# Ledger of designs, part 3: VH-VL binders against q92383

Target 1, 206 residues: q92383
Amino acid sequence: TKAEIHLSGLDENWKRLVKLVGNYRPNRSMEKKEPYEELIRAVASQQLHSKAANAIFNRFKSISNNGQFPTPEEIRDMDFEIMRACGFSARKIDSLKSIAEATISGLIPTKEEAERLSNEELIERLTQIKGIGRWTVEMLLIFSLNRDDVMPADDLSIRNGYRYLHRLPKIPTKMYVLKHSEICAPFRTAAAWYLWKTSKLADYTK

## First folded at step 1 (VH-VL)

Design F05 (framework fv_faricimab_arm2)
Fold by ESMFold2-Fast, scan of step 1:
Structure F05 (fold): chain C 206 residues (1-206), chain A 122 residues (1-122), chain B 108 residues (1-108)
Amino acid sequence: as target 1 above (206 residues)
Amino acid sequence: QVQLVQSGAEVKKPGASVKVSCKASGYTFTDYYMHWVRQAPGQGLEWMGWINPNSGGTNYAQKFQGRVTMTRDTSISTAYMELSRLRSDDTAVYYCARDSGYSYGEDAFDIWGQGTMVTVSS
Amino acid sequence: SYVLTQPPSVSVAPGQTARITCGGNNIGSKSVHWYQQKPGQAPVLVVYDDSDRPSGIPERFSGSNSGNTATLTISRVEAGDEADYYCQVWDSYSDHYVFGGGTKLTVL
């Protein structure tokens, strides 16, 4: 793909990473989900290993009477202790309820409305919501809205991907990632995908 | 009322194993994860791992993987932490602590045992 | 491995406000917990989930967490507050809990 050619041409480190991982094939959902669902998933995943996040989500879904993802109204009205029992911290519960209220009020757009807004407009708009930081909106941009030039620089796995890419002794800072990922534009989402894939490589821990 | 009581101080030789116990009372033992944390003299706190008393499932910090074993006995509401192949730098106070939440990760440790001093010397 | 940075010591006069910081990359997106440890004693949870207090902890103890810095604030400091204070978060990458290095609070 154009992204593979661009990244492989940047330097020897990127060329090696693209070769080791292979073809750019992002795992993007075919199902058209509303933005609030992805924002809730992203919040639940904050600072948790994927297994822990999935376990919490499975408990959360089991609360639903019909097995469908809870509506914003259901989340707004859900008992604090029930959400706590699923494994959500009090902070995350506040964020989930803030997302629900913001969706009900229209601040969080429908998928149709979101598709008409730029990355920068969505980041500015949605980070106003309590508990939604830039990383959470970047997950929405990548996985729900299929934006191609997003680098979630504060993502721990992305930073560890740069440790691997540049053979650093320590996981680098967000500022390091921002500076060094500029050359990946306009395919920074593809760059992020390759960086996330470093955890699957044989020498990942080195 | 809610309480964690640990076994007494131990003195061990390098290469030996030590098994510390933590008896819970005042709550349903199987409803809360149990963590183990150590503190070398004059140093900070270091997390070692957790056990789910309901399932017996464990998660160990990578530094201790292969040397630590966490178990429990639900009939007496007691958790155990065994550390093998002891080195002098394993000299520390070892604490058990209850996870305040319903799953591992992110939740605070709300109740702590009094600590068990383990001294490793030749 | 994720690292939390605390100042080694903070000094404050009785009745004044002590502020103990805990620095970590994007720590504002994590749930931060604070423990008080007096000499020869086990740690005691004083603030959890950034700003909540356990039953029995005085209202003088509060917390905040945003950006790259979490802060434990102790207002109207008393001699009995003299202790080591540790911040703590969960690190999803290593699948373990991380403690800060600790801050010794000295009440002058």
Scores: ipSAE 0.000, ipTM 0.422, lowest interface PAE 16.9, mean pLDDT 84

Design F07 (framework fv_faricimab_arm2)
Fold by ESMFold2-Fast, scan of step 1:
Order: structure tokens, then C-alpha cells, then sequence
Structure F07 (fold): chain C 206 residues (1-206), chain A 122 residues (1-122), chain B 108 residues (1-108)
């Protein structure tokens, strides 16, 4: 792929990593959902495997409104006990309510509006929401909005990936990742995918 | 290569505190959460909590909240679990175990320490 | 709080297939991990994320998870498989890990 050619051509470290991991095969959705729905899915996925997250999300989806995904207004006004019954913790329920309120106020854009906004603009807007950090928005950009040039520099596994890639004696800072990942543009999402895969390599700890 | 080595057995009196250490080697210490799990004689496994060695952030099981403290020293790749106000029913083998916390990877405990026997008796 | 239920014991003859169940409400939507523990030893991860095996674990070990039951399957059982087996999940509603009570596998 274009991303594999670009990354393997950057230097010997990237060439080695691409060769060890193999083909770039991200599991990314081609579906375009409304950002608030995708953020709710991301919240459901926090600290959970995809199977468990999907169960909670599907149960939540079924609360309906004639079988339709709950509207922001419905989520805002929903009983705490009903949301808890879906499998959400109190912390996650607070996040869902914040997402609903931010969608109603227009802080969270519609799908069409999001497509016209840059990564930076979406990060600035969405991180204003309580419980939504930069990392959560970057996950949304990568996995739901299919953005190809996102480096979640503050992600611990990405920083560990750079330790492995550059054979550093300890985990580098966010600033190190930010600086050194510039050369990966415009395929920083593919770079992040390869960095996440380092933890599965036999020599990860060397 | 990858190892977790725990401190030796402890014998304590009721009301005392115990601090168990877990030294990591062969991997990036700050790249994984460190979990603590205990097992009373003849009983099952019980999760106590985790520490994120990178941030120092912790999450304790409700049963141990107020009595357990998890810390780490990144300069020597060592995690600590301190349990205070010990009772006889705290007699157990205490394990440290490595686990992933990130969305893309399994949260299974893939590497375990050998265990530390803590006996609480008068 | 969330509870995982395992049978306290399972007995099989050498060469047979052992099945150890782990019951939990909607457990099929959680990721289940399985640990083997022999007397005096630390637990060893044998199956993770429902059905994946760590490097070094024989292919005789497999797992499945659907509905309200996860199952650890050990085919062509050997005497050396005799151990306690524990299932485990992360429970997001309580923000903690839950272990099953354990199953003692006896190979007679």
C-alpha cells in the first residue's frame, strides 16, 4: 500500500518495523455515523474489549425510540438507572450526558460539518467536553472518521512503540513522538497502527 | 527475558502493615499496568487493583479501598503493594501481574510474579 | 456485582476432551481469559480474548464464548493438564476484574 511504501522508505528503523509487522491491515469502518453516536461508542469502548463494548452499545441502541439510536435530547433526559442497566458505569454515564448536551448546543458537529473540519479543529472543539480528552477524539478520528494523518502522541503504547522503533533506553515523551512522527505525514495513522503492533513482537522489550 | 520477581515471605501480627515488592525486567516497565491479585489458602483468585506505572494512577477493588496503597519506583522498575490494618483473613499469596490497558490489545494478565506468602497470625 | 460461575470440578480420562464452563450474564459480549494453576505455582495464561492462545500453549487448548457461557476446551487431555482453571473478565459497570471460583480438573 501507499502507506507501507512511504513508511518503509523513511529510514532503516521504519523499514525494519514495517517488515517485521507486515501488511498494513487496519480494522476501520467505512460507515459514516453521526459524531455523537461514534463518541458514545468510544466511551463504551474505554477499558473494554470490542465484544463487551458492542454488547453495551447494542443494548443502549435498543432503548429506542422506535428502534432508532437515541437522540441527543433523549440521552440528555434519560434516567440514570436505565443507562446503568445497559452496563455503563457512573463515570461513563456522565460522559454520555455531556456528549448529548454538547451535541444539542452544537459543540459536537454533525457528520457533514465534521467532514469539513480539520483534525485540529475537531480536537479543539471536542476536548472542551467533560470526560472527552484528546486521546478519545484521536481514536474517533482514526477509527470512525477514517482520517489518515493522526498521531496520538500522548498514547502510552505509541510512546512505547517509539521506544522500540528507535531502541531508546526508556519511554519517550509526547514531545519526542510529536517531533519524530512529522516525517510519517501524510500517513501518521498507518504509522500509529505499526507502533501499536510493536507490543506483539517477540523482541518488544529489547 | 520478561520476568516479575517478588519479595520474600512475610509474617505479620494483626493490625500491622505489609509492603510487597514486584521487580519487572525484560520489558518497558511503564508500558503496562501492574495488577495485584491475592489467593487465600485453598481459595480462588481475587483482584485487588492496578497501578499505571507511567502516571502513578491507581484503581483499587472496593473491598480493599482504604487499606491498600499501590506505588512504583520507575528508576528500579519496581511496583509495591502495601496492605494496612492486617487481619488473619488477609493471610494469602499475593501476586503481581502484567496487563494491557489500551483499546487495541488484550487486557489479559500475561506475565505473573512467583507470589509472596503473607501470613497474619498472633 | 458481576459474578462468574464455574463448576468446582471436572473429571476426564486421558485422551478425552475436557470442557470447563464459565457462566455470566451476557458473558458472550465480554472478553474472557483463562488461567491454569498447578499446586504451589503462579497462574499461567492459557487462553485470552475468548479463543486466542499465548505463544507456547499447546493447540489442544481452545476457547469459545457466546450468550451466557464461555468454555475452555482441552482436547486429548494429558495427566500434566491436571490443575485448577480460572476464567476472568473486566466488568466495566464496577470498574474491576472478576475471576470465576475455579474448576479443579482431575485426569483419572
Amino acid sequence: as target 1 above (206 residues)
Amino acid sequence: QVQLVQSGAEVKKPGASVKVSCKASGYTFTGYYMHWVRQAPGQGLEWMGWINPNSGGTNYAQKFQGRVTMTRDTSISTAYMELSRLRSDDTAVYYCARGEWELLYSDAFDIWGQGTMVTVSS
Amino acid sequence: SYVLTQPPSVSVAPGQTARITCGGNNIGYKSVHWYQQKPGQAPVLVVYDDSDRPSGIPERFSGSNSGNTATLTISRVEAGDEADYYCQVWDSSSDHYVFGGGTKLTVL
Scores: ipSAE 0.000, ipTM 0.447, lowest interface PAE 14.1, mean pLDDT 84

Design F08 (framework fv_faricimab_arm2)
Fold by ESMFold2-Fast, scan of step 1:
Structure F08 (fold): chain C 206 residues (1-206), chain A 126 residues (1-126), chain B 108 residues (1-108)
Amino acid sequence: as target 1 above (206 residues)
Amino acid sequence: QVQLVQSGAEVKKPGASVKVSCKASGYTFTGYYMHWVRQAPGQGLEWMGWINPNSGGTNYAQKFQGRVTMTRDTSISTAYMELSRLRSDDTAVYYCARGRYYGSGSYYTPGAFDIWGQGTMVTVSS
Amino acid sequence: SYVLTQPPSVSVAPGQTARITCGGNNIGSKSVHWYQQKPGQAPVLVVYDDSDRPSGIPERFSGSNSGNTATLTISRVEAGDEADYYCQVWDSSSDHYVFGGGTKLTVL
């Protein structure tokens, strides 16, 4: 693919990583979901172990008992205590309610509308919502909207990926990642995917 | 090179508690989840839970919730698994294993167990 | 609770190909990992994320995962491949790791 050729051609470190990981095969399970659903998923996973986040999300999905994800209107009207029972903190419940309201009002666009907006327009607009930071919007851009040139530089796994790629003694800063990932444009999403895969490599800690 | 070394075999009576240790070396201890898996004699593998050594947060399989406690000491890169109120059917080899994962609170599927301890035999008998 | 089903045993002659299956509802949507365990030893990861192989594992070991069946394939089987093989997935709906029951590979 174009991304694999681009990254492999950058330097010996990137060539080595692409060869070790193999073909670029991103997870696109959220690709056909509306933006609000992915934002809710990203909020649910903030500062939690994946097990805890998955348990909470699964309980939330099962509230309606039909197996379908709740609509924005259902979330807006949902009882606070029911959401608490799923395991959401009060602050996360506030964020879910804010996401629902913003979706109903049109501040959070439909998928069709979002596909016509730039990365920076979406980041500027959506980070105004309480509980939604840049990282949360970058997850939406990558996993729901399939944007090709997104580097979530403050993501701990991405920073650890650069530690591995450049054989650094410590996890680098967000600024280091931003500076050194410039050469990966316009395929920074593929670069991020390879960096996330470093934790699966046998020599990850070397 | 990466290595996990577990404490030695234990013999316990029903109702007692056992605490197994797992000392990590050759990698950044806080960079990976530590899993505990057991195997009764002649039986298959059974996942018990994990600990995130960075945060100290834990997640236990439902079957063991209320009886298992997982802890760690980052100063000596050691994880611990304590199982209380032992029964004869807790007789098993207990393994620690290193698990790969993506980010904190990530919705990515947790990864495979690439490095395993040698196992600790725990025998529960009267 | 999500369940993974493996055949209890598979027999193969030296030099032939062994195929060990792992059945699960829509398992093709999950990442499957495979472990080899020899008597008295800890398990060893031989295939992860459906088809990837850790460094140090011979290329004779390969994997696939599609639909309701994942398969571990061991080509040019050697006597030293005799072991129990376990498949494993993370099941987000039940919030735990699930292991298959294991398959004993015998090289006759």
Scores: ipSAE 0.006, ipTM 0.497, lowest interface PAE 10.0, mean pLDDT 85

Design F10 (framework fv_faricimab_arm2)
Fold by ESMFold2-Fast, scan of step 1:
Structure F10 (fold): chain C 206 residues (1-206), chain A 124 residues (1-124), chain B 108 residues (1-108)
Amino acid sequence: as target 1 above (206 residues)
Amino acid sequence: QVQLVQSGAEVKKPGASVKVSCKASGYTFTGYYMHWVRQAPGQGLEWMGWINPNSGGTNYAQKFQGRVTMTRDTSISTAYMELSRLRSDDTAVYYCARGSLWFGELSPDAFDIWGQGTMVTVSS
Amino acid sequence: SYVLTQPPSVSVAPGQTARITCGGNNIGSKSVHWYQQKPGQAPVLVVYDDSDRPSGIPERFSGSNSGNTATLTISRVEAGDEADYYCQVWDSYSDHYVFGGGTKLTVL
């Protein structure tokens, strides 16, 4: 792919990593899911192990009588105790209702509208919502909106990936990642995918 | 029941490193963020960063990037904050503090439980 | 970088109401938390999410947050309320936590 050619051409470290991991094959959603649904999924995952987050999200999805994910209007009007019973804290419920209101008002765009906005515009807009930080928006950009030039620099697995890539004695800072990943543009999402894959390599802990 | 207990006071020379520990008890260690906040004598509170004990993920304030490292050991419910290349203006009380559980009653961006503090003195 | 501004000091007589402000650009869109710190002690959370109180904190403590100003209100002030008070927010854009400079409350 264009991303593989670009990354393997940057230097010997990237060439080696691309060769070790293999073909760029991200597990991205190809479904026509709206941004608000993915933001709700991301909120459910905050500060929780994936098993707990999945249980909460599945309970939330299952409260629908028709099996469809609740609409923003339904979430806005949903009873607090019903949401609480799914496992959401009062703070997360506030975030879900804020997501619903922001979707109704148009602050959170539809998928079609989002296609017209830059990464930085989406980060600036969506981080205004209580409970939505930069990392949450970066996950949305990568996995839901399929953006190709996103580097979640403060992700520990990304930073560990750079430790491996550059054979550093310790995990580097997010500033190190931001500076050194500039050369990966315009394929920083592919770079992040390769960095996340380093934990599966035989010599990762060395 | 719920408490954070920090390691004892340290005296260091400029250029040295210090590693402060924070042992959690009475709650699920991996369910809450652990923050580090410092306070120089007579000065205000200054946020340094957080660690997610579950994932090992960290986020550091820009001022401390390159000098601070936050780690944890889930087997003993202990978080660590290491500050390197110490300067005299790093003299401060260092606190660990818990961010609340995301599906709990308290906001995760509030610090509801604090350690007793660790005095770190940097002098020649 | 996001900045919170507090007055350095506030003086009140016993039984009066103290008001401590926390200024920030569009702070009303953020959740504000307040901490009380007495000399030689760790901070104590007294108000969270703008206006809620942790269990054990007297009803005399309350908060509000709108526009560019959040306010901690302490009614029927007691000598034991003398302390430094800090406001704090999470800046979602940078995922950083910001404290105000602190306000020393003196009960004369």
Scores: ipSAE 0.000, ipTM 0.445, lowest interface PAE 13.2, mean pLDDT 84

Design F12 (framework fv_faricimab_arm2)
Fold by ESMFold2-Fast, scan of step 1:
Structure F12 (fold): chain C 206 residues (1-206), chain A 124 residues (1-124), chain B 108 residues (1-108)
Amino acid sequence: as target 1 above (206 residues)
Amino acid sequence: QVQLVQSGAEVKKPGASVKVSCKASGYTFTGYYMHWVRQAPGQGLEWMGWINPNSGGTNYAQKFQGRVTMTRDTSISTAYMELSRLRSDDTAVYYCATEGIYDSSGYWDAFDIWGQGTMVTVSS
Amino acid sequence: SYVLTQPPSVSVAPGQTARITCGGNNIGYKSVHWYQQKPGQAPVLVVYDDSDRPSGIPERFSGSNSGNTATLTISRVEAGDEADYYCQVWDSSSDHYVFGGGTKLTVL
């Protein structure tokens, strides 16, 4: 792919990482969901490993509504106990209610509207909402809006990926990642995918 | 200049109520959760609950449910924590703390700014 | 209910490395924050999200979190580092913020 060629051409470290991991095969769904649904998924994943987060999100999705994901209006009006039973804390429930209200008000755009906005416009707009930080919006950009040039620099796995890539003695800062990932543009999402994969390599930890 | 300034020390008798205030300045008060944490003399930190200053929503630690009430006044950027039916073992320094002010990454639950603390002494 | 276990005290000479542990069941799946508290003062955040530092905190403060143990590491310890240190997590199952019991760091 274009991304593989670009990254492999940057330097010997990237060439080696791309070769070790293999083909760029992102876990992207063929169907893209509305932004509020991905923001809710991202909230479910806060402070939890992916297995626990997925279980909570899947229970929430299974709340019957013609088999469809709950609408923002339904989430706004949903009983606390129903959301709690899915595994959401009161804090995360508050975030879900905020996402629902912001979607109803139009602050969180529809997918169609979001596709017309730049990455930075969406980040500036959506981080106004309490409980939605830059990382949460970056997950939306990568997984729902399929943006190709996103580097979630403060993601711990990404920072560990750079430690591995550059053979650093300790985990680098967010600013280090931002500076050194500039050369990966316009394929920083693919770069992030490869960095996330470093945790599965045999020599990842030492 | 982000700052949390708490009300002064209180001395109360068992059975009374105490209301501690926490005035925020230097940031958007409604944008960040306010937490309350207490510490008995010579003991560790104990989380009591949070309030969302925007919505007024609260979440209390189970131990304090029914005795604690957290409120805020957005017109003066002030949060309040009221603890009722005081017992001698409620003697502690009570802190307010914000989260997320310096964190734009999405992991905003660290308590980055703390008030100076309010000593509440409960004795008969 | 979720419990965080810290050693009550750690002693270290100036210039050496102090390691303060925070034990918790599967704590590696949680984000761990570390606070420094000096007598008569409010706690100060020194490490957040396992390994990140707030601006103004020296590089010699670092953190790690894996399996059942999180660790605060203070390299090249100075007399001014003498304080109580607390680890903290948010536990989604209980919906509580949980603090460890605290570790007194003594710098001789």
Scores: ipSAE 0.000, ipTM 0.481, lowest interface PAE 13.2, mean pLDDT 84

Design P05 (framework fv_patritumab)
Fold by ESMFold2-Fast, scan of step 1:
Structure P05 (fold): chain C 206 residues (1-206), chain A 122 residues (1-122), chain B 113 residues (1-113)
Amino acid sequence: as target 1 above (206 residues)
Amino acid sequence: QVQLQQWGAGLLKPSETLSLTCAVYGGSFSGYYWSWIRQPPGKGLEWIGEIYHSGSTNYNPSLKSRVTISVETSKNQFSLKLSSVTAADTAVYYCARGRYSSSWYPTYFDLWGRGTLVTVSS
Amino acid sequence: DIEMTQSPDSLAVSLGERATINCRSSQSVLYSSNNKNYLAWYQQNPGQPPKLLIYWASTRESGVPDRFSGSGSGTDFTLTISSLQAEDVAVYYCQQYYSTPYTFGQGTKVEIK
């Protein structure tokens, strides 16, 4: 609710959006997942319908001998054809292997180690990994690391949210979102949540 | 025993690009961060940057705009390019192995190349 | 960036006597979650690359003589050579690996008196 008060006080557009959507109630995972697992989940879901992504991910989880999510070491040593059989493309397999190797080496920190690093430090470090872009790291920051001040400006749904918020005739650019979301700090994650909710509003059509 | 062999141009003019290569022999290239560290004559050590066999890099912010480290995993080699050199870049350049010491990098350096003297002069 | 400062800049010690080198970091290099100090010590002989002596502030690298020991925690660290030998004439560097960029002290030159 501190975020609701902040956002509602910014201008009439934000006040209207917060009122229409209602209370800030983010749906965050209750499980304690390590960053590498969330990065693998994100890569697996790229460019796929959620049903297909879930099927692939469920097959992948079942590879482990004990039924738990595969460890970085297991992923590093996993046969290419076994991963292929789960439904991963060769490009995605390369990314999963890179994530596993980066986790083993410590470039991808544990959840506890990540607490020492700022949002921008994590973004700069983790985007060096092949197949991991800024948006993927921002999802990790929001959903796994529970950071409160993240604006995923490249996200199409966020940009559409700004179109709705500002009643624009077209979807704005990433630069527009970055400029106009500065006032939402230090609650930009809450701002993003409200922007994602605009697609459920009656007036979303244009 | 693991050994590092390094080579590259030793004499440069201001504004040119420094290019050095390091090759790893007798041990695994994977599972380590490989670094470049320099030392101006009579001075201390300055870390330049590091690379993992996957190509993931970290650079010293003071040099980030001028430095590129790349890897050729098939050859167990990694290379340093430093652009727009000046006399201040005159130093012995070392490649070094960063030993994994925790669940994250950073690391300490347990194996060093012999060094390459790079002189930048008129 | 974490700044590393060594003292003294140079030290003259008689053969067989104790040499003590200090290293101070501008912020703690002790990680509370694993209770480890991210600090290493190196020896450098003229014309040679640095050689790792100590890591984790007090763990001696394999092959390093017992006369070398490291101590300290947080921001203040010491390298001790219990009985100086002729081959110990070198420059010694401390290094933090708590965060990037990795940084080194300015060095301490150890000479025979």
Scores: ipSAE 0.000, ipTM 0.425, lowest interface PAE 19.2, mean pLDDT 84

Design P13 (framework fv_patritumab)
Fold by ESMFold2-Fast, scan of step 1:
Structure P13 (fold): chain C 206 residues (1-206), chain A 120 residues (1-120), chain B 113 residues (1-113)
Amino acid sequence: as target 1 above (206 residues)
Amino acid sequence: QVQLQQWGAGLLKPSETLSLTCAVYGGSFSGYYWSWIRQPPGKGLEWIGEIYHSGSTNYNPSLKSRVTISVETSKNQFSLKLSSVTAADTAVYYCARDLGSYEEWYFDLWGRGTLVTVSS
Amino acid sequence: DIEMTQSPDSLAVSLGERATINCRSSQSVLYSSNNKNYLAWYQQNPGQPPKLLIYWASTRESGVPDRFSGSGSGTDFTLTISSLQAEDVAVYYCQQYDSTPWTFGQGTKVEIK
């Protein structure tokens, strides 16, 4: 509710959006998952609808030795053909292998270790990994580590959310989102959640 | 000789649910991905989705909200359900096998096709 | 999604002459690590399902006559029928299998001149 009060108090546009969408209810399904699993989910979601990414993950899980999500060691040693058959593009497979190696080396921390690190420390560290950009780390911060003040400004749905919020004729730039979302601090994650919900509203276009 | 036999309702009214089944004879069902692919009259091919014998699915995003593919491994069968049909769903529907492993996601075995017509 | 575009839409060729069909992908289907092109070709005779002709851009499926050949790499691919026979009258489709969703070209109809 603190986030709802803060956002509703910013201006009439935010007040309207919060009222139309309703209560802030973040998805906690990744809360029990290790960082590498969420990073892999985020990579699979790049340039794909969430349901397509979920279908790929269901296939990925079905080929594991014990019916659980594959371990970093299993992913490192997994044949290209097996991963390709799950629906991952060749480029995404390279990213999954990089994530596995970085997890084994300790560059990608355990969840307990990650909870002790700041947003900026995690962004600086993890974006060094091939195939992991800022957006991918921001998904980890939001969905696995439950950070409250994250704005994934280059996310297409977030940018479209700002078009809706501000009644813009065209989708705004990443810089526009960064500048205008500053006022949402320290609840930028809740702001992002509301912006993602705009696509489900009756008057949403594009 | 491995063959695919397919069946299901061929005539539908708008808003109804399309239901088709494909059965595998003369060979292994396990270890392959099984797809549905459609072709509107006089047009090209559109991949609908695929399923592994374990039940793991992958769907074409353009059809995802209306499509469900399921397996019945004990009978070596898989089925397609497409909800809320319109005239745009009129097509020949094919079941097909992709090798899944060895990077071979091309279709080497096809069913004969089922013509589905959606009209009032 | 990777968009597949074929040219021409229709082609009339005399018996015994060469037929050439082109396929272009909107992004590369060549994977540099294994040096393979994720591209297949199919033949569809009237009233029948498609039949696999070529995979990995240039590998002929077992039982496919040697007059059929595939070439190209990256985004530009060609199917060649070196000496057209009557049974080759069909619609031909290319397919990429680099990334889901799997996508096909719109088809090229080959007819006798």
Scores: ipSAE 0.000, ipTM 0.433, lowest interface PAE 17.1, mean pLDDT 85

## First folded at step 4 (VH-VL; framework fv_dusigitumab)

Design A01
Fold by ESMFold2-Fast, scan of step 4:
Structure A01 (fold): chain C 206 residues (1-206), chain A 127 residues (1-127), chain B 111 residues (1-111)
Amino acid sequence: as target 1 above (206 residues)
Amino acid sequence: QVQLVQSGAEVKKPGASVKVSCKASGYTFTYYDINWVRQATGQGLEWMGWMNPNSGNTGYAQKFQGRVTMTRNTSISTAYMELSSLRSEDTAVYYCARGSEYDFWSGYYDYYGMDVWGQGTTVTVSS
Amino acid sequence: QSVLTQPPSVSAAPGQKVTISCSGSSSNIGNNYVSWYQQLPGTAPKLLIYDNNKRPSGIPDRFSGSKSGTSATLGITGLQTGDEADYYCGTWDSSLSAGYVFGGGTKLTVL
């Protein structure tokens, strides 16, 4: 692919990583969901790295009578105890309610509207919402909107990926990642995918 | 090499507790869930639960709820599974196994299988 | 005590092909990715397939997976004597008593 050729051509470190990991094959869903649903999924997974986040999200999406993901209106009006029974903390419930309100007001666009906005426009717009940081929006860009030039520099796994890539003695800062990933444009999403995969390599620990 | 190394065989009396350890090496311990799976002689695999080494969060199979506790010590990259009120039916080989290789947050391989397994710990419960 | 149903045994000759089925419900196979594990006698299980149809590094392409609805299938072509083992499917169950579930296992005998 164009991304594999670009990344392999950057330097010996990137050439080695692309060769070790193999073909760029992100596991992306064919079904595209509304932005509010993806933002709720991202909030559910905050501070969780395990199957627990998926279990919570799956319980939540099963609440609606028609088997569809709850609407923004349903979420706005949903009882606190029902949401808590799914496994959400009070802080996360507050964030889910904020996402629902922002969707109803139009601040969070529909999928159709979002497809017409740039990465930076979506980041500026959606980070205004309480509890929604840049990383959360970057996940939406990568996984829901299929943007191909996104580097989630705040992601700890990405920073650890750079430690591995550059053989650093400790995990670098997000500023290091931002500076050194510029050369990966316009395929920074592919670069991020390779960096996330470093954790499964035999010599990852150093 | 990525490895999970378990503690040695245990022989226990009915009613006792056993605590099995699982030491991780070759990867970032906090990035992967640890699962515990047991297997009685000649029987199939039975999932007991999972533990998130980063948060300490756990989830247990209903059958073991109230008898099992899964913990970790991140400073030595070690996971633990303690099973109490042992019965003869608990005689089995107990495995730890590394779960998803990708953070759920990234959306990649959320339900990735258990790719690295410990060698197993035989626990025998007899009077 | 398995939630997922597999045939207890299957057999074939060297060089032949075999398929092993795994049947579940909407809360497990129907809504989640399926993995397959190989267990040789006296050893820990080894991951063969993850995410329905992907192979870990080092697993030969003779092993393949697929999923349709609430059922999954493991395919093995070009059978070798070294493939003689127990095979297990596994997936997450999304019900309120959520947890990982395994099939009952299938013993493959290479005649």
Scores: ipSAE 0.011, ipTM 0.473, lowest interface PAE 9.8, mean pLDDT 83

